# Ledger of designs, part 21: VHH binders against Putative inactive neutral ceramidase B (ASAH2B)

Target 1, 165 residues: Putative inactive neutral ceramidase B (ASAH2B), of Homo sapiens (Human) (p0c7u1)
Amino acid sequence: MRQHRQFMDRTHYLLTFSSSETLLRLLLRIVDRAPKGRTFGDVLQPAKPEYRVGEVAEVIFVGANPKNSVQNQTHQTFLTVEKYEATSTSWQIVCNDASWETRFYWHKGLLGLSNATVEWHIPDTAQPGIYRIRYFGHNRKQDILKPAVILSFEGTSPAFEVVTI
Below, E stands for the ipSAE of ESMFold2; O stands for the ipSAE of OpenDDE; V2 stands for 0.75 times the mean of E and O plus 0.25 times the DockQ between their complexes.

## First folded at step 20 (VHH; framework vhh_8k46_1)

Design C4 (from B2 with F59H; at its last look DockQ between E and O 0.82; V2 from the best seeds 0.72)
Fold by ESMFold2, look of step 20:
Structure C4 (fold): chain B 165 residues (1-165), chain A 121 residues (1-121)
Amino acid sequence: as target 1 above (165 residues)
Amino acid sequence: AVQLQASGGGFVQPGGSLRLSCAASGFTFSSYAMGWFRQAPGKEREFVSWISWSGRITHYADSVKGRFTISRDNSKNTVYLQMNSLRAEDTATYYCAAEDLYRGSGKYDYWGQGTQVTVSS
């Protein structure tokens, strides 16, 4: 099973409904917002430049509510871990959000702000190489008296290397 | 201005050795991966070797594995290609190139002018 789905379905979404809880749920429906001077998918915390197998690579992105991706009803992955192939000058997906070694955390802030944290728990069998982490999301934009729109975005971490020792 | 200055080419007999150097300026060398390519007249440019920004990850074309060694010295902004057990088929112009993997473009951003290697008896 996808571990990131378990973390996205946090207990605050299971809270008892009341007048104050109903208002909180309505506030959770406000549009997504990026911090001043930034855009969705921007890297807030890059991975370290180097890791050994068995370590955890972590990247933090400007995020948006992950329900927007589900409600878009398109098969969308939330994250990929990609390895660079120097001979072809290309990136190959090694794993995604369905993989046992990845974690996705959504950290809801106030007034539409949020962070997406992606972890890659580097398996002992990982090949040495150059890797990156990508995040794929959707933000909700709603103008007064207009239908809400869902816009896709992506973020890409700086590359980092993985070594076997 | 960005420059990649390749040097160290020359004439050498089969079985001999040669060391190529590529000196970089005008960009942050230590943040770039470096590659060596070669091209014989009338042929397409081909991949030879590649090295990560730290120097700890390397890759080689099958045709040169075990004979060529790529290395770099980030304090001198220079990448090297040690070429041993040279063969006539290694005759080509050798080019160094720099790649910014941070952006993930899938392209080399900068290319050197090349240095000629001729393996002949």
Scores: ipSAE 0.523, ipTM 0.805, lowest interface PAE 1.8, mean pLDDT 84
Fold by OpenDDE, look of step 20:
Structure C4 (fold): chain B 165 residues (1-165), chain A 121 residues (1-121)
Amino acid sequence: as target 1 above (165 residues)
Amino acid sequence: AVQLQASGGGFVQPGGSLRLSCAASGFTFSSYAMGWFRQAPGKEREFVSWISWSGRITHYADSVKGRFTISRDNSKNTVYLQMNSLRAEDTATYYCAAEDLYRGSGKYDYWGQGTQVTVSS
């Protein structure tokens, strides 16, 4: 884990929830949920198709509570920035959550919904190329009268281009 | 149906030039990166050149760097390979391929038929 890791909980939801939601929370504890038709790790907002060095690439994922990952470390990092290598048709990690160039923000929503925002502050020394951002998390699942289960998930942004100024 | 039609191959003398074209159809060309590969008889297929969907990023095998130039015209759904200073070792069947980097599968999704390039005195 990076020394300067900052998890910003930007709660922008209204505290208006029904009694049924309160009861459900009581019965099932805190459960992570994905929006209807979505799954954890899905991209809600992709990066721009192109960036210049010095700009900030941002991707928003369907997220889950980061605390789940702390307790259940399947993944070594919350995020990676990866660069495509055309010669080998492979992706190479150039940054992770320990990098100074990356930021991770968790935004809590209603009904167990949350978003994960990954920023990559593209350094001036970044090599032109094709990049992508990946998100690694864990969601807490709990059914009635069943023990809670922590599941790992991954998200991958569409690729974007980084060019020089 | 997806098609990649390569053309422009032929016979040239060492030091000569050729321009290969690969016309694409049946998919959103501008969303794909494009690559050129070649295969000589008895050898494995090898990477030659690659170009991003925008055309702004290019890569070349060391063996062709400085001699070959990859380009694309998205309005024509065509990728090109300008080959200068051709050598005997450039003799091969050249293939065009399309790659969807958004899926990150690490493979080319579509391959065209080869066009023969023969460099001989």
Scores: ipSAE 0.843, ipTM 0.931, lowest interface PAE 0.5, mean pLDDT 91
ESMFold2 (binder alone), look of step 20: mean pLDDT 82; pTM 0.815

Design C5 (from B2 with G104A S105T; at its last look DockQ between E and O 0.71; V2 from the best seeds 0.65)
Fold by OpenDDE, look of step 20:
Parts: structure tokens; sequence; C-alpha cells
Structure C5 (fold): chain B 165 residues (1-165), chain A 121 residues (1-121)
């Protein structure tokens, strides 16, 4: 666990289990699922195109259970805030999940669905520029009569602008 | 088909001014950042200026800062480079390019044909 990492598990849905779902959970354990037509790391809600310093940028991703990342340390952080450098055509990390300016929320849904919300509380000292938010996770996959597999994934938000007040 | 048509190059004396234009077609212009590059004979292509999709964020090479101004008109699908106080060292072929920052491939997706700028007394 990184210093000052803020992870909150928020369940917004009542867990209703059918007999079939209960059996499946018993047989396959809890498996992470992505919505139909989506994959883990996909952006469900992008950040606004523009923010001012002092505002909070928020991105919602197709998520997976954060506990999967405890067992697999492919990624050193759940999130990054990155700033674009036009000269080098590269993205530079300015914040991660250990930063005071970031928040990570995991929202558990039904049938293995979940969302990951990343907040960046844009400091007043932030430099104007182009930024993006990235999400790093691990999903648990399990087939019948097969061992569970933990897979890494990543999501990247569309870029957004940060401007001064 | 994607096209970037640059224009506005020419011959000018030192201290003179030029305005380059790059007209885009074949893609959603307002979704792309735009850049200007230049290449002098025998030299590598170098970054000149960059502008975000909204036009609110701009970057400049140190060599042109304070002299060049990049702008765009999304209603016309055009990016501009106003070049003032031109120097002999600004002589080069200038290229415009489009960049999709969402895909973040580390490269510009589209390149236009060059327009020649010659600064000479």
Amino acid sequence: as target 1 above (165 residues)
Amino acid sequence: AVQLQASGGGFVQPGGSLRLSCAASGFTFSSYAMGWFRQAPGKEREFVSWISWSGRITFYADSVKGRFTISRDNSKNTVYLQMNSLRAEDTATYYCAAEDLYRATGKYDYWGQGTQVTVSS
C-alpha cells in the first residue's frame, strides 16, 4: 500500500442473488465482469473537457476488485495523473495514488460489475496544460474447473485542459 | 481522405512577417491538437509550436517564443502560424500535423505537405 492512498469501497446497489448466481459464485468464486461490449479500463464517464485550478477532475472507469492488485503487483499504483509535453510528445506523471490530490473509489455492482472512480483535486499551483487520468487494475477471471487467473488492465481518460482562474 | 494543406510560405527579409495556414479535411478537426514543425536543409525536423483542440493551450519552441503565434479556427478547420521578426535561421520547410491525444500513440497521426519559408536579405 502506498502512502496516503485513499481507497473507498462504496456499494450503491443492493446485492440480490438468484439461486443460479449463488451457485455460480460458489463454484467460480467472485469473478470480475465488464459490461456487455465493454472491457476493463474502459471509460464510462470522462472528465470534463476543461477544468480550472481548484476544481475536481473526475473519471469513471470499468473497474475490478482492488484486492486483485494486492496479489499481483504488475502496477505500482491504481492511478496516475499525467501532463502532456508537446515538445517531446510524451505524458509525464504528476500524481499517483499516493498523492494528496488524488482519490480512488471502487463501487461494487451486481454480477461482478464494478466501477472505479478517480478524482484529481486540481491544486491551485497546477500548471495550465493538457492532462489525463489513468487507471490501473487487475481483474479476476475464472472458467469452470480451471484455476482463477488474475489479469492486469489499464484505462486512459480522454485528455482535458486545465486553465488558470 | 485526410488532407492537410499548408500555405503562406514565401520569401521575406529579416525582420519580416509571414502567416502560414494549414487547412484540414477528412477528419474531425476540433478533436485534434495541431502542431507546426520545420526542417531546414541538412537538419532534422524540429518542433515549432503546438495548440490544443480548443486553442486555449499553446506551446512554443524556445527559438520562436515571443515571435511566433499559433492559433486555430475550428469553424474553418484551419490552424495558423503567425511568424514575426523572422530571422535567417527560420528558413525551412514548414509542416503542419494533427495529433490525437486520446490515442496517445506518441506520434502525430497526419502530416501535411511542407510550405517553404525563406528568410534572406
Scores: ipSAE 0.667, ipTM 0.854, lowest interface PAE 0.8, mean pLDDT 90
Fold by ESMFold2, look of step 20:
Structure C5 (fold): chain B 165 residues (1-165), chain A 121 residues (1-121)
Amino acid sequence: as target 1 above (165 residues)
Amino acid sequence: AVQLQASGGGFVQPGGSLRLSCAASGFTFSSYAMGWFRQAPGKEREFVSWISWSGRITFYADSVKGRFTISRDNSKNTVYLQMNSLRAEDTATYYCAAEDLYRATGKYDYWGQGTQVTVSS
């Protein structure tokens, strides 16, 4: 069955807002905004410096509406978990948003603000190492009397250790 | 005034041992990962070993695994490389470097001036 929700019908909604106020409010609802002093993909809450296998690593990013990524169809994933390879000074993807051990949550805020929460449920078989979490998104920018644009962005968490003890 | 001062190099016979030290100052040593690199004349610089900020995670190049051991003492702001069973191909200038994986830049932020290791009969 359908989700339970409370909504206003069209007539009641229109009576609540004037024409110019309604237009402004509708325009603000279709754009993405970042908090003052921040940009999309910024880390709002880093992972802890270390975890043991079996724990959950969590990072919170400045987010944008995930529909922008689906509409763009150029983005292959919302997140990656990457393991550091010091021999080549590089990162290797060990899982992504299609993996059973990851979770992606989008939390809509007021007036175009939102957060993206990424969890990695560290499997018991994870190798000890240095890891990070990355977030990939798209924000919608709409200026009055201009075409809308969809811009890509990414965020990268600080690295953290995963140990067995 | 960041400084990474590598020392402990010298001349050794094949099969011998050396212990390199790299003393750090001018930055928060305990928040940085540390690496050792080496470069022989006319060759590219190559990775040798790496240790995380806590000392619990280490990496080694295949050519040195089982022979070299990296360690650190955060109370002395020093990283070490114990080099055993030395071979002629280990002859190089050895450099220590510091990496801030918090910023995830993909490069080392600070480099030492190096110490020479020469393995010869």
Scores: ipSAE 0.599, ipTM 0.838, lowest interface PAE 1.4, mean pLDDT 85
ESMFold2 (binder alone), look of step 20: mean pLDDT 82; pTM 0.812

Design ctrlS (from B2 with W50S W53S I57S F59Y L101S Y102S; at its last look DockQ between E and O 0.50; V2 from the best seeds 0.00; counts 0 for: pae E 16.2 > 2)
Fold by ESMFold2, look of step 20:
Structure ctrlS (fold): chain B 165 residues (1-165), chain A 121 residues (1-121)
Amino acid sequence: as target 1 above (165 residues)
Amino acid sequence: AVQLQASGGGFVQPGGSLRLSCAASGFTFSSYAMGWFRQAPGKEREFVSSISSSGRSTYYADSVKGRFTISRDNSKNTVYLQMNSLRAEDTATYYCAAEDSSRGSGKYDYWGQGTQVTVSS
């Protein structure tokens, strides 16, 4: 009786997990989700308020699968680093994801959740000033009885300062 | 032992004001950037405000900009958060945190126990 129940439970377990888990995994490989109370591009961890040249600024965002951005091709970058220019009261791009001093990491989670980590390895030649990091992504959404759609989103870090000494 | 002791929380009506204090000990306060974070029940901890070790640079989340003011007094090893025009959505436990500015890690090294702020009619 115990042998039969153990075999039945193992067989039932394997059948249900092989069928249901596979179906869920296939469906969830298609879509992106944000944590409750958050949206894509929200800042999960801001940079420090101040860095010296030569240090690494790091920001973590609510992310989405970067493959969605490549396939869409409406926006070609994943990140920018921007410097505030007081004379024009505007933000100027100083580097992007193609620059040697930036790193982009995607951390895939379960059930469509993911994080995007952006690092800026601040060059010794960086001008002192106020900076921010922006993240640009696309999430895949699939509603029941609707075709999948790709939606763009942006995230912007709180500003931080870079000093030389 | 490092300690960050937050105080000044309480119950307040919408539109009211509170001032939080965070007294620090056990480390060289003037070498650390200070931050305020908050966490409501069932939510992830979120950034509120930060101030550089010298006090020259301050930063705010968009949701609090223009209403909250961070400051520090290095002679008293204390960071403050003046919270004006409080709203129900500001209800949370508020935590102070410290980060060694010389390390450049992007991680806050020390965290306080927090103080409760409740904004309700």
Scores: ipSAE 0.000, ipTM 0.149, lowest interface PAE 16.2, mean pLDDT 79
Fold by OpenDDE, look of step 20:
Structure ctrlS (fold): chain B 165 residues (1-165), chain A 121 residues (1-121)
Amino acid sequence: as target 1 above (165 residues)
Amino acid sequence: AVQLQASGGGFVQPGGSLRLSCAASGFTFSSYAMGWFRQAPGKEREFVSSISSSGRSTYYADSVKGRFTISRDNSKNTVYLQMNSLRAEDTATYYCAAEDSSRGSGKYDYWGQGTQVTVSS
């Protein structure tokens, strides 16, 4: 369905498998987890408040395994870049995960934790204005002795400004 | 050598105020966006606030909006975090960070040592 996906699996965590993690994996199948006090789609690192055209906007979200989304058609894209239109007081999609200007990186952590990094390589032709980045994913949830379920989630970055050079 | 020296942390009662400072050296300060992060015990590091290299643009986490103010003085190579109306949940080690705006990256390249903020009655 998707013509082009610009996602890569990047591991930036030192993965040390403890006995606790092994036990958990025995009890639970591959399960996605969010950090304590967080939920999937939460913004861990927002974009800078301001970018110039030609720069790369980056947002880091609480993520989940992208494979969950491949098997689920709830979301048609992993990400969107959206521009605020004052005339319509609405956000308009200018890029998605099929765009050449975007990158999606999934960083696997420990015990089911993971981050999703979205990059937007701001083209020189980008119009100045207010933008945001959204992330769409699916997390695998499984309780002990219960069947696994795939749940959809979404994250939205704070707005940031794009200015001309 | 790159250095980010944070100061201003301490003990304060709920409703009190603190002002954190982060003095930078070893890099062109005015070319870097600056940020404040915090890490509470048992929690992951979280974003608090950021300010563009020029100081024209700022952002705040929802949890601190209206209470914290980030500012910078490029002539002093210093970024500040004014924290008002402090709450117990603001208790954390606060870290200053810098990201190179000239590289066009949203990543923070340099991190300072933490300064402890404890809000308790």
Scores: ipSAE 0.014, ipTM 0.299, lowest interface PAE 7.9, mean pLDDT 86
ESMFold2 (binder alone), look of step 20: mean pLDDT 81; pTM 0.796

## First folded at step 21 (VHH; framework vhh_8k46_1)

Design D1 (from C1 with T105V; at its last look DockQ between E and O 0.59; V2 from the best seeds 0.64)
Fold by ESMFold2, look of step 21:
Structure D1 (fold): chain B 165 residues (1-165), chain A 121 residues (1-121)
Amino acid sequence: as target 1 above (165 residues)
Amino acid sequence: AVQLQASGGGFVQPGGSLRLSCAASGFTFSSYAMGWFRQAPGKEREFVSWISWSGRITFYADSVKGRFTISRDNSKNTVYLQMNSLRAEDTATYYCAAEDLYRGVGKYDYWGQGTQVTVSS
């Protein structure tokens, strides 16, 4: 997964700060953080309310390092695309991150911040209906004087319409 | 205060028609999907019809397909149910409900108090 970094991470650079600041910066690079007032899986950019088949639905979530998910579990997905069934007030999974029409991008920021971008390249054969995108991840958290833990989280986009015209 | 005021029920003979209305207030109607449900005495509430916030996507229970038509007018904050070819088994209290699928997980947040539909000779 491509990371957006301007400079290579260097241990020498970190050693020029005070020990407290250096330790904080190093710690934040090995853990995940959410922006102030947010939690992991929160939607930063919702999908548009409506798409036509052939368009790309995009949602951006507060993310975490995807290696946390790989290292902790098997048989997992990073995302699902789900279609609403109003008769039963339920959602049916129609594809996931293994599907050729989905894309998952992780964009690492500074100091443990990151975004997860999910795209659904809506196939021409998609049924008209109401859809949503869900994101599943794990964040690494280390409080001062406590062991690091890996916590699961999920995010759910607002629903959007897919139409043929 | 949120209100969903269902109206237009009444007594009708088999084969007749009725048009239900549900007027909404206290929330942003155009952001909500709307559903119609019904409940007959001694039976569980059942889904009848559903319409998306734009009005472009609809669902119907199999028992009403081809006879009932859901529509909405976002300028009047109102959802409608046109009921044609009514049958005795359509006798029930009809409820409208509002669901925020675009901004949330999707559940019916608001329910109307219902309007009675009675189909008999």
Scores: ipSAE 0.488, ipTM 0.784, lowest interface PAE 1.8, mean pLDDT 84
Fold by OpenDDE, look of step 21:
Structure D1 (fold): chain B 165 residues (1-165), chain A 121 residues (1-121)
Amino acid sequence: as target 1 above (165 residues)
Amino acid sequence: AVQLQASGGGFVQPGGSLRLSCAASGFTFSSYAMGWFRQAPGKEREFVSWISWSGRITFYADSVKGRFTISRDNSKNTVYLQMNSLRAEDTATYYCAAEDLYRGVGKYDYWGQGTQVTVSS
């Protein structure tokens, strides 16, 4: 199990920016970065191996700025909760980021690092089974003397069980 | 070396019962989900039953629901298929397979040799 690394910057400053500073910030768009030895979509904190209905499953991914996805959306959703169907050997989407049962949190870190946290509030009516959580994002890459590019990435949690009491 | 060895097959009359076993070795059994499949002559291999790594989640093909029961003993690295109320259409070679679903590969990594089940009057 991978250890969780939090890159959250909890320091809040009330900053007033001039129009020129705002423009400069727009020009100096921060490049997304993954931790050393990691890539975007990697799982930093997996879900527990087992949950009961009514509990909250949580997965933390190496993230990127959600604004990148808004501008260059290849996926219609930031996350999915998927249930395994053994008969068809396939994963079926049961929830997405529009579902009431899910929460998506983006935590900005330093130097372009960020985490994406996905929560699934497992409803009491959830069917026992095997589930996983997926994350879909876009990272901004900037090479020297080249235009910035937006790249898509995906993350998939290890599977976990949901059981009844 | 990874091995899945199925046993327990045989001849039985309609309405009879058999218990299949699949002994696993060469891999961390408790980390894998296990499935049973069967293949009749001239037919495609079909899903029969599935059990999660913990044994708490099970799935069955509609054709065997209520008649078959899958279970496992992780201490013995063995998965079982209790087959009751057997029918002629259950005649097939039965295979066990191991799936690393935890890592989300979505395929069966290991397959065992088949054991023949023949239901005939």
Scores: ipSAE 0.838, ipTM 0.928, lowest interface PAE 0.5, mean pLDDT 90
ESMFold2 (binder alone), look of step 21: mean pLDDT 83; pTM 0.820

Design D2 (from C1 with I57L; at its last look DockQ between E and O 0.66; V2 from the best seeds 0.00; counts 0 for: pae E 2.2 > 2)
Fold by ESMFold2, look of step 21:
Structure D2 (fold): chain B 165 residues (1-165), chain A 121 residues (1-121)
Amino acid sequence: as target 1 above (165 residues)
Amino acid sequence: AVQLQASGGGFVQPGGSLRLSCAASGFTFSSYAMGWFRQAPGKEREFVSWISWSGRLTFYADSVKGRFTISRDNSKNTVYLQMNSLRAEDTATYYCAAEDLYRGTGKYDYWGQGTQVTVSS
């Protein structure tokens, strides 16, 4: 499905170490980092405040290598689209990364930085309402001379309105 | 300080009408969704109506649908509840509340003091 098309295998770049600078460069290439002052799952670009059915809602998050989620995946999704229910002040999941209407893209940056882009191609049949997009990821943390650790994180977009008109 | 000042309650006969107002200050009103709730003595507080920050989306409890209309005027920082065809069961203290859906916490951030509505012959 579409979620698998953005993953990459990074195992081969761990094969040699010849200096501390080389070790540092290799470590930074294989671990996830968040920009200074931010954390994984933070929203870098929110959706617009309003969309009509048939439009595409897009959110960009501080991301991590999606291979980490595959390695640690257990009954989970990379993203959800949720609709607000005012009577209970709660959110209901209306689709996820397995849905045809969603797209997930991972954009690798420098030195372990990356972005996750989530698109929701709003169906013509979508109910008018308040929606949000959530991202669920895992970052790889590696301290020198210690085993790698995979940590979960999530991000939540500001809400936006979907209208038929 | 944040304030939600509800007004417009009173005594009416069954079949009558009232218009409640809730004036907001101390926060960015136009970024908040607004709700009306009510509570009768000895009962749990219940949802009445809700309106999105733009005013384009509204929702009503089944018990009031078709009789009550929520609206807002973002230029006056005020949300309204027009209550028509009032029944004895509508007797309650009515509260307005403001919710920042950006946080997504599942609760309202600010509450008004309430205004009493009494429907009796």
Scores: ipSAE 0.452, ipTM 0.770, lowest interface PAE 2.2, mean pLDDT 84
Fold by OpenDDE, look of step 21:
Structure D2 (fold): chain B 165 residues (1-165), chain A 121 residues (1-121)
Amino acid sequence: as target 1 above (165 residues)
Amino acid sequence: AVQLQASGGGFVQPGGSLRLSCAASGFTFSSYAMGWFRQAPGKEREFVSWISWSGRLTFYADSVKGRFTISRDNSKNTVYLQMNSLRAEDTATYYCAAEDLYRGTGKYDYWGQGTQVTVSS
């Protein structure tokens, strides 16, 4: 498991999409950065190996400004909670960022660094099983004397078990 | 070297019982989910049963629900398949496999050699 790196401030930023902030970002040509030795979507803090229904699963990812995704007219899905189906050996989406059970927090750091925190408030009605949390984002890259580009990335948490009491 | 060694197969009459074992070595057994599969001659390999790394979660193919029970002993690096009320259609070579779901690869990383189960009157 990767150890959590607390390099970000504790301020939680709700996903607000202000046109003014978008313009500011364009003007300042802010570049997203990942910590040294890391890449976007990397897991900084995995979920616990096991949860009970009613608990909150949390994963922290190396993030990028969520507005990058909006600007690219992507499906605006920032996260999924997926359940493993042993019979089909596949992962099935059970929640996304539009679900009441999930929370997405973007924490802006210094020098283009940022974290994305995903919470899944495991409902009492959740089926026991193996789950994982995925994060989808876009990072802004700026090379010298080149136009800025927006790149997509994804992160996947290690799997965790959800059980009943 | 990674090894999965299945045993316990044999001949049994319909309605009989067998207990398969799969002994694992060469990897951290307790970190892997385990599955049982079977393949009959001329048929595709099919899923039989699955157990999580902790042993707390199990899944079964519909064809074996209520008759088969999967379990594991992490202290012995072994997964078991108790097969009761065996039927002729259960005749197959049975395979155990290890799956690293923690990393989420979505595939079984290791496969054992098969053990033959024959149900016949």
Scores: ipSAE 0.753, ipTM 0.890, lowest interface PAE 0.7, mean pLDDT 90
ESMFold2 (binder alone), look of step 21: mean pLDDT 82; pTM 0.813

Design D3 (from C1 with L101F; at its last look DockQ between E and O 0.58; V2 from the best seeds 0.00; counts 0 for: pae E 2.4 > 2)
Fold by OpenDDE, look of step 21:
Structure D3 (fold): chain B 165 residues (1-165), chain A 121 residues (1-121)
Amino acid sequence: as target 1 above (165 residues)
Amino acid sequence: AVQLQASGGGFVQPGGSLRLSCAASGFTFSSYAMGWFRQAPGKEREFVSWISWSGRITFYADSVKGRFTISRDNSKNTVYLQMNSLRAEDTATYYCAAEDFYRGTGKYDYWGQGTQVTVSS
């Protein structure tokens, strides 16, 4: 994992490391929730429609606990920055969560709510074009008297321009 | 109703110039990227040029780079294609298309009627 990736789960420091506590943590895993009328991966705050090189693009998504992805041994990235290619009408990945230019912040809310913030620190060498930010996660669903289920989801920001000075 | 009306096509000699226009109506023009395509008889439709909603970002097919210039006037709901140094291989029916940049689906939502460009000596 990237060193600059921040997981803001303030509940962990309250627990000591014991086998019993580990079991309790396992048993008391909080179910992920999306705000009413929203779903995981929804954009809560889109990027600005335009950025200049050197600026920071930011998108906030309805998130879920990143540990869900780790526990499923998913090797997929948490985020991508993609550039539009008009010739092929396709999106090309230019950055991911392993890139130095990106930041991923998970903010834990109340009652299973959480946000995922993706930053792209647009390098001076970035090519002018159309870009978007995508978020990939997993949410934990727990139905009554049923085993917990981990579901995958994805979010995609509206497109934005990157221009030179 | 959505309309894209292309005009400006015609006959020109090699080395000549034409300026195509595509007038849009029925949708929020300034929220769409615009593209030009062309299709020659017996050939597949091919990408020519693309311009972002603001007009600040442009793309060109390699075959037209340095010769064609795409621009737009959002106050007039019109996209233009200035074609210079025309060649015989530029002969085709030219189409304009609109793409919703916000969704970024890679699909063009609207297509206009074609305008014929014929480059011949």
Scores: ipSAE 0.694, ipTM 0.863, lowest interface PAE 0.7, mean pLDDT 90
Fold by ESMFold2, look of step 21:
Structure D3 (fold): chain B 165 residues (1-165), chain A 121 residues (1-121)
Amino acid sequence: as target 1 above (165 residues)
Amino acid sequence: AVQLQASGGGFVQPGGSLRLSCAASGFTFSSYAMGWFRQAPGKEREFVSWISWSGRITFYADSVKGRFTISRDNSKNTVYLQMNSLRAEDTATYYCAAEDFYRGTGKYDYWGQGTQVTVSS
């Protein structure tokens, strides 16, 4: 009798816990998360240290839903390819996500995790030099009892060499 | 513990040659790009030359292009600057510097103490 009441209470608690876990998982599907120990824009896979013209340079970043960038800005760039200018210790943009030789792919993972893959299809006419790939994104953050916010972030690949054949 | 020791400077006549060396220690030299800079009295430090970590990509200031050659020997942890057809305006203290592209941005992390080059009659 007492055991029946306690058993029902325990069953109710387990069902309530299960419903709360489901709600938590649903909330995590509508926000962006970075893997533990990482932040948005971190490089998950760097480019190789060097490429020849005609090859494809690829970088994978910790990503976020690209719709956040569309909803937050009237103009957006998801990526740039930049060439190093040693004279001024600076980087000059040589192409971006609007260029035909670049590709941007977003890969949605579980529970708000995602990757952004950037490819640069190195044209045969590319100047030999030092290059890097940058990724620009926005993550959606939702805290309990607060409005959602959209936060900008950047990722930058390690530099790599491009040489001619 | 990190040290960049520049050497090979001296006095030379116009049209002469010098070879500068910069010996590195205390860091993984083959992961760093190397640069040479110079500073004359009363002037700002200016870029001279740069070489990538593999040695295959180089840059030169317009004022030295065709006269200076940068090279490196990763087995000896040393970067070199061969300076030919020297002119009076090349007179300066020459500094080597190391730039890490692998861990971060294109900033120069380490600087040498410099070696004096004086070109005069």
Scores: ipSAE 0.383, ipTM 0.725, lowest interface PAE 2.4, mean pLDDT 84
ESMFold2 (binder alone), look of step 21: mean pLDDT 82; pTM 0.816

